VH-VL binders against SHC-transforming protein 3 (SHC3). Designs and how they scored, part 2

Target 1, 186 residues: SHC-transforming protein 3 (SHC3), of Homo sapiens (Human) (q92529r149to334)
Amino acid sequence: LGPGVTYVVKYLGCIEVLRSMRSLDFSTRTQITREAISRVCEAVPGAKGAFKKRKPPSKMLSSILGKSNLQFAGMSISLTISTASLNLRTPDSKQIIANHHMRSISFASGGDPDTTDYVAYVAKDPVNRRACHILECCDGLAQDVIGSIGQAFELRFKQYLQCPTKIPALHDRMQSLDEPWTEEEG

## First folded at step 13 (VH-VL; from z1 with heavy chain T101I)

Design r6
Fold by OpenDDE, look of step 13:
Structure r6 (fold): chain C 186 residues (1-186), chain A 128 residues (1-128), chain B 110 residues (1-110)
Amino acid sequence: as target 1 above (186 residues)
Amino acid sequence: QVQLVQSGAEVKKPGSSVKVSCKASGYTFTRYAISWVRQAPGQGLEWMGRINPSSGTANYAQKFQGRVTITADKSTSTAYMELSSLRSEDTAVYYCAREYIGSIYNPSYETDYWFDYWGQGTTVTVSS
Amino acid sequence: QSVLTQPPSASGTPGQRVTISCSGSSSNIGSKTVNWYQQLPGTAPKLLIYSNNQRPKGVPDRFSGSKSGTSASLAISGLQSEDEADYYCAAWDDSLSGYVFGGGIKLTVL
C-alpha cells in the first residue's frame, strides 16, 4: 500500500448525523453534507464561508443533523489519505484529531459550486458516533482532497473484488458500515 | 473568474493531425481535471477523454483510443487535445471543460461530478 | 448512438411545463448522478442541473431535475422563449470508463 497522500487543511469540526447514510438516497446524502458544511462554517468564527443566506434548511435535514463538535475547529491539520484510513493530525504536536478507518467512512463530498473550498465526509468513530467532518481546503485543494478520497474508495473497492473470498453483496458492504466500531484490541 | 480559452478554428486535410489548446485561468490549474468534448454539426455532445493536470494521467473514450492524445502543461496552465488521422467525420466543435468532483458514496462507489466551466469551443474542419 | 437516450425534440408554449426524459442503464444513471446541460444556439454548453436535482447559481427554480432507477428527467416550468435550446443529460458510465451524454433534445418554444 503506497504511502498515503498528505494535505494541509483546516479542520472546522464535525456535526452528528443521526441517520445511516445507507438509508438515504444519494441526493439526500449530498444535501446532508452540504448542509453540514453550511452549519459548521456558520458556527466557526473566521470560517471564510460568507455563506450567503441559504434557504432555511428543510425540516428533513434538520432532523438528520444533530449537535456540532467544534473541538479543534480552526486548526491547521495534516490530513493523510490512504486506502486504510483518513488520518487527521496536528502538524506540531502530532496529536491525533481523528483516525477514521476507510470502512467507517460512508460518504464524502467536495462541496457544491458555492462551497468549493470545503470537503465533508461522514464517518463513524467512538467519540463523535456518526458525524460529518468538515475540512476547509483553500485554493482548489478541496478537489485534490476529494479526488484522493475517491481514489482510496475505488482502490479499496477493487481490492475487495479481487479477494477470492465471498464478494459480499453490496448489501453486506453497506452493513459493514453500520457495524459498531469494534476497537481491534491490538 | 474561472475561464477556459481555446485556440482558434482549424482547417485540416484528411490524414493530418490537429492540436487544440485550452488555457485555464482564474483557478489553480492542477487542481481540476479537464475533459474534452466534441460536437459534430447538428449532432450531440461526445466525450473524448480527460486529463488530470497534476499527474498527467489521461483517460480516453474507447472510440478515440490510439488516435487522441490529451496533455497538460502546468507552466502555462494549458490543456491540449491532439487528434490524428483526421477524417471528415472529425469535423466538429471541440470543447474543453473543467471537471468538478461533487460527492462519492463509498459502499457502491456512486460518484457525482460535472463540468462546471466550458471553453468557447474550437471549430475543426476536415476537408479535402 | 448515444448511450443515454433522449427524445430528439420537444416543444411547448410560453408558460407551459415541459418534461424531458433521459434513459440509461445500471452502469451509468443507475449508479451515477445525472447532470443536465443547456446549450443555446451557437454557444457552448452550460451546466443546468448537477447531482440529479441541484441548480447552480443563476439557474432559475423553474428548472428541476429528478432521477429514478435508470432514468432521469428535466422539468421546465413556466416555459420562456429564452429556454429554446438543446438540452443534454450526462453521466459517468462505469462499463465504458467514460463520460456519456444523451443524444440531446431540441426544445422549441412556440
Scores: ipSAE 0.810, ipTM 0.895, lowest interface PAE 0.4, mean pLDDT 91
Fold by OpenDDE, look of step 14:
Structure r6 (fold): chain C 186 residues (1-186), chain A 128 residues (1-128), chain B 110 residues (1-110)
Amino acid sequence: as target 1 above (186 residues)
Amino acid sequence: QVQLVQSGAEVKKPGSSVKVSCKASGYTFTRYAISWVRQAPGQGLEWMGRINPSSGTANYAQKFQGRVTITADKSTSTAYMELSSLRSEDTAVYYCAREYIGSIYNPSYETDYWFDYWGQGTTVTVSS
Amino acid sequence: QSVLTQPPSASGTPGQRVTISCSGSSSNIGSKTVNWYQQLPGTAPKLLIYSNNQRPKGVPDRFSGSKSGTSASLAISGLQSEDEADYYCAAWDDSLSGYVFGGGIKLTVL
């Protein structure tokens, strides 16, 4: 990915995820992100997602998804994807909305045939804790975005395989995702 | 409308190579991976490999590794599958399919895919 | 042999409910979503179900998918003559790093 790939997308906000993605199976992770897309799109005015009333979310999904943070919702942003991070900035590059290190990102979703214009990813940060961030990506751009994220994941994975010595056990890398962000009391 | 249009039927001799084309239309070609799936007569579906047209990166099923080459031409929005050292067992209908990326898990790079659009198929017959 | 296991054939009468099974392992169905494809005679496969239980636009609600453990199931309610086809389950397989299909099941409508 070199210096990274940049996309212009719409940020819709995020929703708290109360459970570690590591503790869930892949299918459940996918369901969580899809539900997150649905909830955030319903909450943000003008979001194209006339989501057909999906069946009421399972009690399980409702217990995993917390409160939404709709700060910066509806803003056009510059999304830079690299092996290092997902960087979300205002178009003028003056304001950072979020900078999520790849190590803090546990899951990404390109939606489904009903939500083809959305990308969701789960990341940890000091502001939102563990949250699913929702991006509106029009005209098939969502697949480019998720593809780029996937490439970043793949590259990191390959790097990990090549440098077995710093193998924190896949378990430990996954645990580092669960380490509470200790507020550095500055 | 999304369409995948494949090249016509091929008759090949054992030991030769075949190259099947898949022309995509109705969407941005570079945004979706293309997979190749074959089906021998009266048999099931068999995944052969995939390509990301944007990067040109291809992945192959182990069974076909070293014998199959998947390429993409961005300028013509066309994916290609070339199979070499053909055998009678390679007689099949070959399909291209657009791959939809559902989800990806970090750090294991677990992925979820499905094929939302398919080509009409290309019959390849390998006969002496 | 197909990585995913399906019965080779199933049959039903119009209006009946039929269930098609698909069995896999922890490296595919156990950890991944399952997709189903319908293949009418002489045609290319068509996506029928994605992500275990989701229907694409245009697929009737009489088709439903489910997953439990390392197994998946396709249920067809109110069986119709046009449902006579081959049905394939599919999933990503982590151990193979590739997409895998079931052997397919031929559904006959009697």
Scores: ipSAE 0.827, ipTM 0.895, lowest interface PAE 0.4, mean pLDDT 91
Fold by ESMFold2, last read:
Formats: sequence, C-alpha cells, structure tokens
Structure r6 (fold): chain C 186 residues (1-186), chain A 128 residues (1-128), chain B 110 residues (1-110)
Amino acid sequence: as target 1 above (186 residues)
Amino acid sequence: QVQLVQSGAEVKKPGSSVKVSCKASGYTFTRYAISWVRQAPGQGLEWMGRINPSSGTANYAQKFQGRVTITADKSTSTAYMELSSLRSEDTAVYYCAREYIGSIYNPSYETDYWFDYWGQGTTVTVSS
Amino acid sequence: QSVLTQPPSASGTPGQRVTISCSGSSSNIGSKTVNWYQQLPGTAPKLLIYSNNQRPKGVPDRFSGSKSGTSASLAISGLQSEDEADYYCAAWDDSLSGYVFGGGIKLTVL
C-alpha cells in the first residue's frame, strides 16, 4: 500500500518501438532511446535542450522506430514510480494518462551529457503497444527519476531471485506479456 | 559550473580514522549519487563505494566493507567518506565523483553508469 | 590486482594512431558497458568515453572506443603531445558487486 515516489515532469510524447529490447544489445537500446528523444523533441515546439543539428541516424535505428504519438505533448504530469508501476496522471491527479505495470517496462535511459534533462522508457500498454515514452525533467531531476525507476527494477529483480517457487519463473512472467489480455470484469 | 570541492590534505597515524568531505555545487545535490575512488602513489584507481543522497543508501566495495562509511548531508550538499583503522597502505589520494546513470535494462537489471565530474582529490598520508 | 587487465605502458609518436587495450571477463566487459578515463599528470581523472564508444561534449573525435567479447580498446588517432597521460578502462563487475578500474596504462608521446 505504499504509494511510491512522485515527480512533476513534462510529457513530450512517445514513439513506437518495432523490436523487442530483448533482441537488442545494451548499446543499441541506448541509441534507440537517444534517437527517440531527438525525434520527439524536434516535433514538440519549445522542447528544452534538444539540438536540431545532428547526424542522421543509421538505417538500423531508423528501422526500429515507428510512428510517434504526440497526443499529450508538452503537458506537465504527475509521475508516480513504485515497484508495481509507472503511473502518469494529469496535474490535478484526477485522470490517469497511462499506467505501465512494471512487468511491461523493459528499459529506461537517462540522457547523455548533452541531453541531461530527459528520461525515456520503453513499455507496452493496450493503447500504444511497445513505445518509447519521453519525459523532460529540469535541473538534474532526470537523474533522480531514472534512479527511482532503477530502484524499482532492482527490487523486483531481487525478489524474483529469492523466492522462485512463490513467484512465477522469468519465462512464465514474460509469457503473460505475450498472451491476449483479459479485461477485468466491471 | 558543476563543482566538487574536497577537504584539505591530512596526515594520520596508523590505527586512526580520517573523514574526507566533498561539497557539491552547481547542481541539485540530492539528484546524483556520489562515489569515492582512491589512488595510492604510483598506482591505479580503486572504487571504494557510493552514496545516494536522496535515500541515504550506501554501497561499499567488498575490500572496504567494515572499514569505510560513506554519508551525505542534504542540508550542506556535502558527501563524506570515513576510513577507519588506517594503515600505511591507505596512503593515497581520495576522490569523490558524481555518478551519471545511463541506462537500465529491467529483465536482468543491467545498469550502466559513469563518473562525469570529479573532485580535486584529497591526499591522506598515514605515517607515524 | 584488477580483474580488468591493461598493459602498464604504451608509446607513440605525434600524428600516429595508438590502440590501448583492456581485457576482462564475462562478469564485467562481457556483459557490461565499458567507460574510459584519462588522467593527466597531477590531475583528477576525466571521463573520456562512456557506454563503450560514446564521447562526452568536448572530447575530440580522434578518441574512439570499441568492445568485442570480453575485451575493449581505446584508439587515439592523430596523437598529440597533450595526450600523454594515464588511461583507465572501467566497468561494473557482477561477481565483485562493484565498479572496477583497469590497472591503467601510461601513454608516452615520444
């Protein structure tokens, strides 16, 4: 019943990721995240810290990213991070914009030294399928945000290692993400 | 802009303790972890441990567990490293460094991070 | 003794290309990203390469990093006298549960 840690950040949008993070090496996952930040920042007026003069991405990176979704672009949101989920709400906290269960989140990345105000994460949900979501976090807040996400990842991973008979095997947990979703009654 | 300013050089006797400070400025202290790295004369770099100033959680290299204590004071934006039971082999330059978290892969909990800003170093000499 | 092994020294002449090596294992370089730090004489280390092959702002493009299997390399093209320094590879090691630096390599520019 712990509600997690809450931050106020700017949601810039998301962009479809056409391949599983599992199928890619670590450095490629990071490059996808940086390319996703660049593309969404170019599409959102007044995005902070994005450079518009950059090297064109490789053909491989271009083939992995799909359509962007800017429906809530530029909106300040409340982000709550817990071991259960990443929850995005409107500023008045009355409307849920997105709720990504921790089992559905594969990767998170802070910005590099040139883009220190950004955090991106790759998640599946019923609306956006697999997408990279981009958050703008000012004045070093990005590192606190990615650190909190990392703590949530770590705690779930350690729990999995300690109690395998009480927790579904890793294979079984990943299979639940691949099955057709069953909507909860009512 | 970002600065890590460490306390001055220290001369200590064997068996005593030393506490080195690292004052951060130019950024919000609680948003970045601080690591401590030492370098004995003519030797390489050796990671000692780290502190998350927001949570107060510290982690130590196995070699230093039981002898090192790393703390942070949010109100003064200062990290501290205390090394006890000093011996001549602890003569070194001690650095604080700011951690930058790059990326984290959830299924296997793979994390990369690096040290983007370093303090000037504090020389600790242990001799009698 | 570090789990990341570097030769103790290397040398080159101005204008040449020098490669600096780092050998590890599956518990570090084989599964983790590699960072490189430059330490000029009498100064603190400075981040040179992160995430295997990425350069921070202000690092010249004549510095490049690569990784293959459990080994990593730092290449310096167009060697200059100011490149004379110690160079350290670094990575997280799962078996030690800690961040590890290589022993360092002293690069001399002749």
Scores: ipSAE 0.665, ipTM 0.776, lowest interface PAE 0.6, mean pLDDT 84
Fold by ESMFold2, last read:
Structure r6 (fold): chain C 186 residues (1-186), chain A 128 residues (1-128), chain B 110 residues (1-110)
Amino acid sequence: as target 1 above (186 residues)
Amino acid sequence: QVQLVQSGAEVKKPGSSVKVSCKASGYTFTRYAISWVRQAPGQGLEWMGRINPSSGTANYAQKFQGRVTITADKSTSTAYMELSSLRSEDTAVYYCAREYIGSIYNPSYETDYWFDYWGQGTTVTVSS
Amino acid sequence: QSVLTQPPSASGTPGQRVTISCSGSSSNIGSKTVNWYQQLPGTAPKLLIYSNNQRPKGVPDRFSGSKSGTSASLAISGLQSEDEADYYCAAWDDSLSGYVFGGGIKLTVL
């Protein structure tokens, strides 16, 4: 799609994910990201969230999520989605909050019925390790955002199917998402 | 207001083909995939396949692979399902439905989705 | 025949609680989320429950879903006459590489 698509969304922060998404089934991945949305929403003053008391998470879900990073919480950001990466920048585009290449992104999800304005994705980067990043989107925009992320995932996967010898085997690719980041040098 | 409006009922001869349309309105057409589901008289629901209007990528249930073609026209916000080599057992109501994306796993491109809005259905009768 | 098994029918009286079951396998319900659809007579299906236990806007809170292992359940509390319909469970199936519906349960409100 060329240079990608850009959205202005609210960044709520991220929370470390202590297990590889590859090691979990699909339903569990969804539960983890849903819980991550809930935790970060509760931690950020003024975030849109549930109007009712939230049930405590299961012991398993509690053990999978680590510390949150709220450094940029509540900031409007520029999110650019392309087949190469998800890029998060401050409003003036002078500071990078995160830049996640597609090979470093494993999962994207929406929230609970009370948090339908949210999109989360799990990615690795040198600062946050493996973390679930939480975006607040207005009504209808959340599906635009996750839909664009899905298009990027699909197009990358379609290219993999057409040229498998140029892309690591699917198993090897999944393993690379679990590897520690090498810090970027300019 | 999201709406999916399908073309009218069709009566077809065995061996011919049918093309059912599904006009979307009230949302950005290219941001949601469309699935096709059929229901034979007195029977349950059967998923046929889907299309992502943005990429043009379609996926088909194995039962229909080779007989069904699902397409989308971005300029008219319309999805189409064409079923060829019709048989009497293809007599059914055909529904289009909008996919709502729940979750997506990148490494193997696995999508969790459900159908949040449905068309009114198109009755296709195959008889001689 | 579907890989998701539902009893063909169920019944209840107004005000009662009914539970509708759906049985699958590790390639579907065991690892994927379960959705439920309601089809009133002569009408297109409508989404009732998504992601195992989530209700879309406008669905009454007397409808609830749950999942355990390879089985899923839809519960209807305070049964009403308008709940008479067919109910379908649904999930993605990895082995079939496709979306699958259960055979459907006709719920009769006596």
Scores: ipSAE 0.663, ipTM 0.776, lowest interface PAE 0.6, mean pLDDT 85

Design r6
Fold by OpenDDE, last read:
Structure r6 (fold): chain C 186 residues (1-186), chain A 128 residues (1-128), chain B 110 residues (1-110)
Amino acid sequence: as target 1 above (186 residues)
Amino acid sequence: QVQLVQSGAEVKKPGSSVKVSCKASGYTFTRYAISWVRQAPGQGLEWMGRINPSSGTANYAQKFQGRVTITADKSTSTAYMELSSLRSEDTAVYYCAREYIGSIYNPSYETDYWFDYWGQGTTVTVSS
Amino acid sequence: QSVLTQPPSASGTPGQRVTISCSGSSSNIGSKTVNWYQQLPGTAPKLLIYSNNQRPKGVPDRFSGSKSGTSASLAISGLQSEDEADYYCAAWDDSLSGYVFGGGIKLTVL
């Protein structure tokens, strides 16, 4: 990925995730992100998500998803994906919407057959705590975006495997995702 | 509507090569990877390889390494699979399929992807 | 031999529940999601289940998928005559750096 790849996408906001992704199975993680996409798209005016009235979410999903933060919702942004981070900026690069270190990102989704224009990812940050961020990526761009995120995850995973002495048990790697972002005051 | 339309049936001699085409429509061709899967008569499905049409990067199953070439033409939204040094055992229906990337779990790199659309298949018969 | 293991055949009567198994290893089903494909006679495979247990649009709710450890299962409730087909499980395999299929199960509706 080098310095990273940049996409122009629409930011739709985020929704708090009240449970750690590490404590959930893969199916539940996927369901959470799909539900998050649905809820945020319903909340954002002009979001083309003609989401047909899906069955009411399960009580379980409702208990995991918290309040939405729709700050910057509907804004076109520059998304830069690297092995280091997902960086979300205004098109003029004057304002940072979010900078999520890859170690703080636990899960990413390219949606499902009904939500092909969306990418969702779960990240920890000081502002939103643990939240699922929703991106609108039209015309199949979502697959490029999720592909790039996947590539970043893969590269990091391979690096982790090459340094066995630093291989915190999968458990420790998962714990590092739960560690609060200590702003190194530099 | 997403469609993958493959070229017609082929009859080939042993030692020759076959090139099957898969024309994509109804979506942006460069945004999705294409896989090739074959099925011998009365047998199961066998993955051959894949290509990212945007980058042109292809990956192959070990069994076909050095004998299969997968390419993509962005201008025509067409993927190709060429198999060389044909043998009778290569007699099969060959399918192209579009890949969809679902979800990825970062800590373990658990990945989720599937084939959401398939071509109609191309019968390749290798006979002396 | 297929990397994923499936019984070669299964059968049931209309209205019955049938379960089809798929077994793999830590390098595929153990660490990756499982998909299921239905292949009707003389047709291309069709996506039936994705992401272990998700149904594409148009797939009836009588089809369900599950995964545990290195094994996956497809359940068909209320078996119908139109369900007679071959069923394939599939997953990515990290050790092979490629997609792998089960051997396929021929389901007969008696």
Scores: ipSAE 0.872, ipTM 0.917, lowest interface PAE 0.4, mean pLDDT 92
Fold by ESMFold2, fold request of step 16:
Structure r6 (fold): chain C 186 residues (1-186), chain A 128 residues (1-128), chain B 110 residues (1-110)
Amino acid sequence: as target 1 above (186 residues)
Amino acid sequence: QVQLVQSGAEVKKPGSSVKVSCKASGYTFTRYAISWVRQAPGQGLEWMGRINPSSGTANYAQKFQGRVTITADKSTSTAYMELSSLRSEDTAVYYCAREYIGSIYNPSYETDYWFDYWGQGTTVTVSS
Amino acid sequence: QSVLTQPPSASGTPGQRVTISCSGSSSNIGSKTVNWYQQLPGTAPKLLIYSNNQRPKGVPDRFSGSKSGTSASLAISGLQSEDEADYYCAAWDDSLSGYVFGGGIKLTVL
């Protein structure tokens, strides 16, 4: 994915994640992102019918998710996925809405069974700190999007394994709640 | 619709190799990884490994490391599994299956996936 | 034997509700999602349940999955004769760095 792949998707917003993905097991990470999709979709006028089927709220998940940011909710955006970053731009002004370097992205997930058109990812940036960002990927594009993100993650991990002098664990390089923010995002 | 069509049954002698093909259609081949799973007669399912067709990266179950090679040809939308140094206990039905991605953890590249479409299976019989 | 343990067989009569168990550990079911596959006699496996309790399109809602701790269950309500098959639980296992299937359970409809 060096040249990058671009998709047109809807940005629904984000919700703060109050715990590091590193500190959670894999199943809990998935549940957090699915709950984040549900909460953001309920707050945004739109396809909330797909999220109307609501189980009793999880007590643990409620403590991990914070404030929503709906500033750009429902905006159609250009998402470019490359080995370097996830880049979100407005089509109007070519303005960058967000640019999340791969080092700052910890997790990506699809939605619940009623919301297969959604992709969520957890990233750090100066505006939202650690937040789960929600994308609506219409027309079955969600697997394309998460697959492209997965390819970027894989290539980054393969490069890490090929470094002969690395001592710090891969996890120590990701921006998290546990580490000071060291990377400026646009 | 999505289809995975595998090559025909094979009869092999111990010590030889077998190469099974899995031709994909009805979707963009490079968008999904392919796993190989086998089933010995009267026994359960056993995961062997997987390939990402876009990157060519393969991962293998420890039991098969060094004996199995999984490859993909993007130009023909075909995945291959080659098993070498065959023994009688390798007699099995071999399936290819398409990986559907649920979640991905970046720092250690850990994925949650399942197999949403399966090939019809290829019977490999090792005569000893 | 697999690190995911299933009883070798189960049985039920048409219309009955039957549950099928799967026991694992913290390196698999305890921290990863569980999937279920159905294999009818002489056919390839079919995805039945994914992500613990989600049904693919075309799987009737009489099939349901659940997970608690390091164990998972598949429930079949309104059992039908065509449900006679082998059922496999499956999950990723961190210790083995691989995908693992349970030993399978043969369900007989009486």
Scores: ipSAE 0.616, ipTM 0.742, lowest interface PAE 0.6, mean pLDDT 84
Fold by ESMFold2, fold request of step 16:
Structure r6 (fold): chain C 186 residues (1-186), chain A 128 residues (1-128), chain B 110 residues (1-110)
Amino acid sequence: as target 1 above (186 residues)
Amino acid sequence: QVQLVQSGAEVKKPGSSVKVSCKASGYTFTRYAISWVRQAPGQGLEWMGRINPSSGTANYAQKFQGRVTITADKSTSTAYMELSSLRSEDTAVYYCAREYIGSIYNPSYETDYWFDYWGQGTTVTVSS
Amino acid sequence: QSVLTQPPSASGTPGQRVTISCSGSSSNIGSKTVNWYQQLPGTAPKLLIYSNNQRPKGVPDRFSGSKSGTSASLAISGLQSEDEADYYCAAWDDSLSGYVFGGGIKLTVL
């Protein structure tokens, strides 16, 4: 992996995303991730965010989100953010929940007004295919988490601009996110 | 509770510079970037630029490039905006605002953000 | 001279629903989220709507936002006299590498 920053956050689960983020405009990506937060929070007993009456999602949003995976829902986890990956582990057992290389991650978003303590990101892995993963972060920690994710995205993008032959071209990175997930050794 | 408290009103001569301060409280200063927005009398809002206090990186609107300098002092939780070579059209109320990060698209590194808290504004008058 | 275009004024009567428009381009509203700010007379702007249609804590649900293509709208249902203010749409613009505001619209409650 590489140097990184680690947070302890609550993992709520993930929900399959049936289209690539590259095929959607920026505001649609944001709406999809925020709808994913809502659906996963409603499915997890005792999750924070006593949502007021939620209107049904648009037909377009409903067609893009698939099945939820709540296998590890509600667990406190160790999230390590580095320029190489987002790594989700159980703090006690060293069990890996997910390890997402940066080339497999397309988008990160905070929650809506009722869910400001959430961060979601869209990534591919062998277990969940393309899915939106939901993290609950308290006490303004969500802004630290999404800020750190953003810094990791920024640093790799700047490395691409400075030394294109040392990292995949931007086009190649986007195409990799459109393909089935593969695990790579750094 | 989050507060952004700005320095007091200033009267300046053309050709001089002004430096407006914005002291943050009620949150961890380095977790949020600060933007500067101005409003000329009877006119709309105009974004001038921003600073990330953690990295020290600033970005400026093209209109102000070369005339504006935005800085942050972590030790005092204070952001500053300095505008040089003042002209009469620089007469305005200058606001600082805290940025909230919304979404980030990785492949092209695109972010959106909005301003969740604003300072009270600093009136700068440029007159001979 | 704003990158985002708003009508200069609008009016409504108490209890009405009023809709305020904002027009942009593919480099801003067409690809980015839209935020709305309310500025009451003599005060600093206040965040009213973020991420196209989300309300911060304390903003009444009679305010709603929407976006279609390169245009955005702010709707105020059940118009009240305290809604008299200036309203600004805003978004990031990739071509300018900067945050842009609409010219503002003065809403008068008749």
Scores: ipSAE 0.638, ipTM 0.762, lowest interface PAE 0.6, mean pLDDT 84
Fold by OpenDDE, last read:
Structure r6 (fold): chain C 186 residues (1-186), chain A 128 residues (1-128), chain B 110 residues (1-110)
Amino acid sequence: as target 1 above (186 residues)
Amino acid sequence: QVQLVQSGAEVKKPGSSVKVSCKASGYTFTRYAISWVRQAPGQGLEWMGRINPSSGTANYAQKFQGRVTITADKSTSTAYMELSSLRSEDTAVYYCAREYIGSIYNPSYETDYWFDYWGQGTTVTVSS
Amino acid sequence: QSVLTQPPSASGTPGQRVTISCSGSSSNIGSKTVNWYQQLPGTAPKLLIYSNNQRPKGVPDRFSGSKSGTSASLAISGLQSEDEADYYCAAWDDSLSGYVFGGGIKLTVL
């Protein structure tokens, strides 16, 4: 990825995730992100997604998803993906919407057949705590975006496997995702 | 509607090469990876390789490394699979399929991929 | 031999519940999601289940998927004659850096 790859996408906001992704199985993680996409799209005016009537969310999902933060919702942004971070900025680069260190990102989703134009990822930051961030990526761009995120994850994982002594162990990596935000991590 | 339309049946001699095409429509061709999967008569599915049409980067199954070449033409939204040094064992139906990337868990790199659309298949017969 | 292991055949009568197993390893099912494909005779495979347990549009709720450890299972409830097909489990394999399939199971509706 080098200096990273940049995409132009629409930021739709985020929704708080009240439970650690580490404590959940993969299926549940996926469901959380899908539900998050649905909720945020419903809350943001003009969000393209005639979400056909999804089954009512399970009680479980409702208990895991908290309040939405729709600050910057609907804005076109520059998303830069690297092995270091996901960086969300205004197109003029004057304002940082979010800078999520890769270590703070636990999960990413390219959606499902019903949400093909969306990417969601779960990250920790001092403003939103643990939240699922929703990106609108139209015309198949979502697959490029999630592909790039996946590549970043893969590269980091490979580095871990090659240099297990130099990089925090998997348990430490997982634990770091659950650690409270410290000023030094920002 | 998303469609993958493959080229017609091929009959080839041993030692020759075959090139199968897969024309994509109904979506942005460069946004999705294309995989090739074959199925010998009465046998199961076998993954051969994939290509990212945007970058042109292809990955191959080890079994086919050196004999298979997967390419993509962005201008025609067509993926190609060329298999060389054909053998009788290469007699099969060859499928192209669109790959969809689902979700990824960062700590363990647990990943979610599937093929959401398939071509109709191309029968390749290798006979003397 | 297929990387993922499936029984070669299964059968059931209309209305029965049939379960098809798929076994793998830590490099595939253990660390990746499982997908299921249905292949009717003379046709291309069709996505039946994705992400372990999700159904695409148009797939009846009679079909369900599950995963545990290095194994996955496809359950078909209320078996119908049209369910007679080959079924394949599939997953990405990190050790092989490629997609892998089960050997496929032929399901016969008696």
Scores: ipSAE 0.877, ipTM 0.918, lowest interface PAE 0.4, mean pLDDT 92

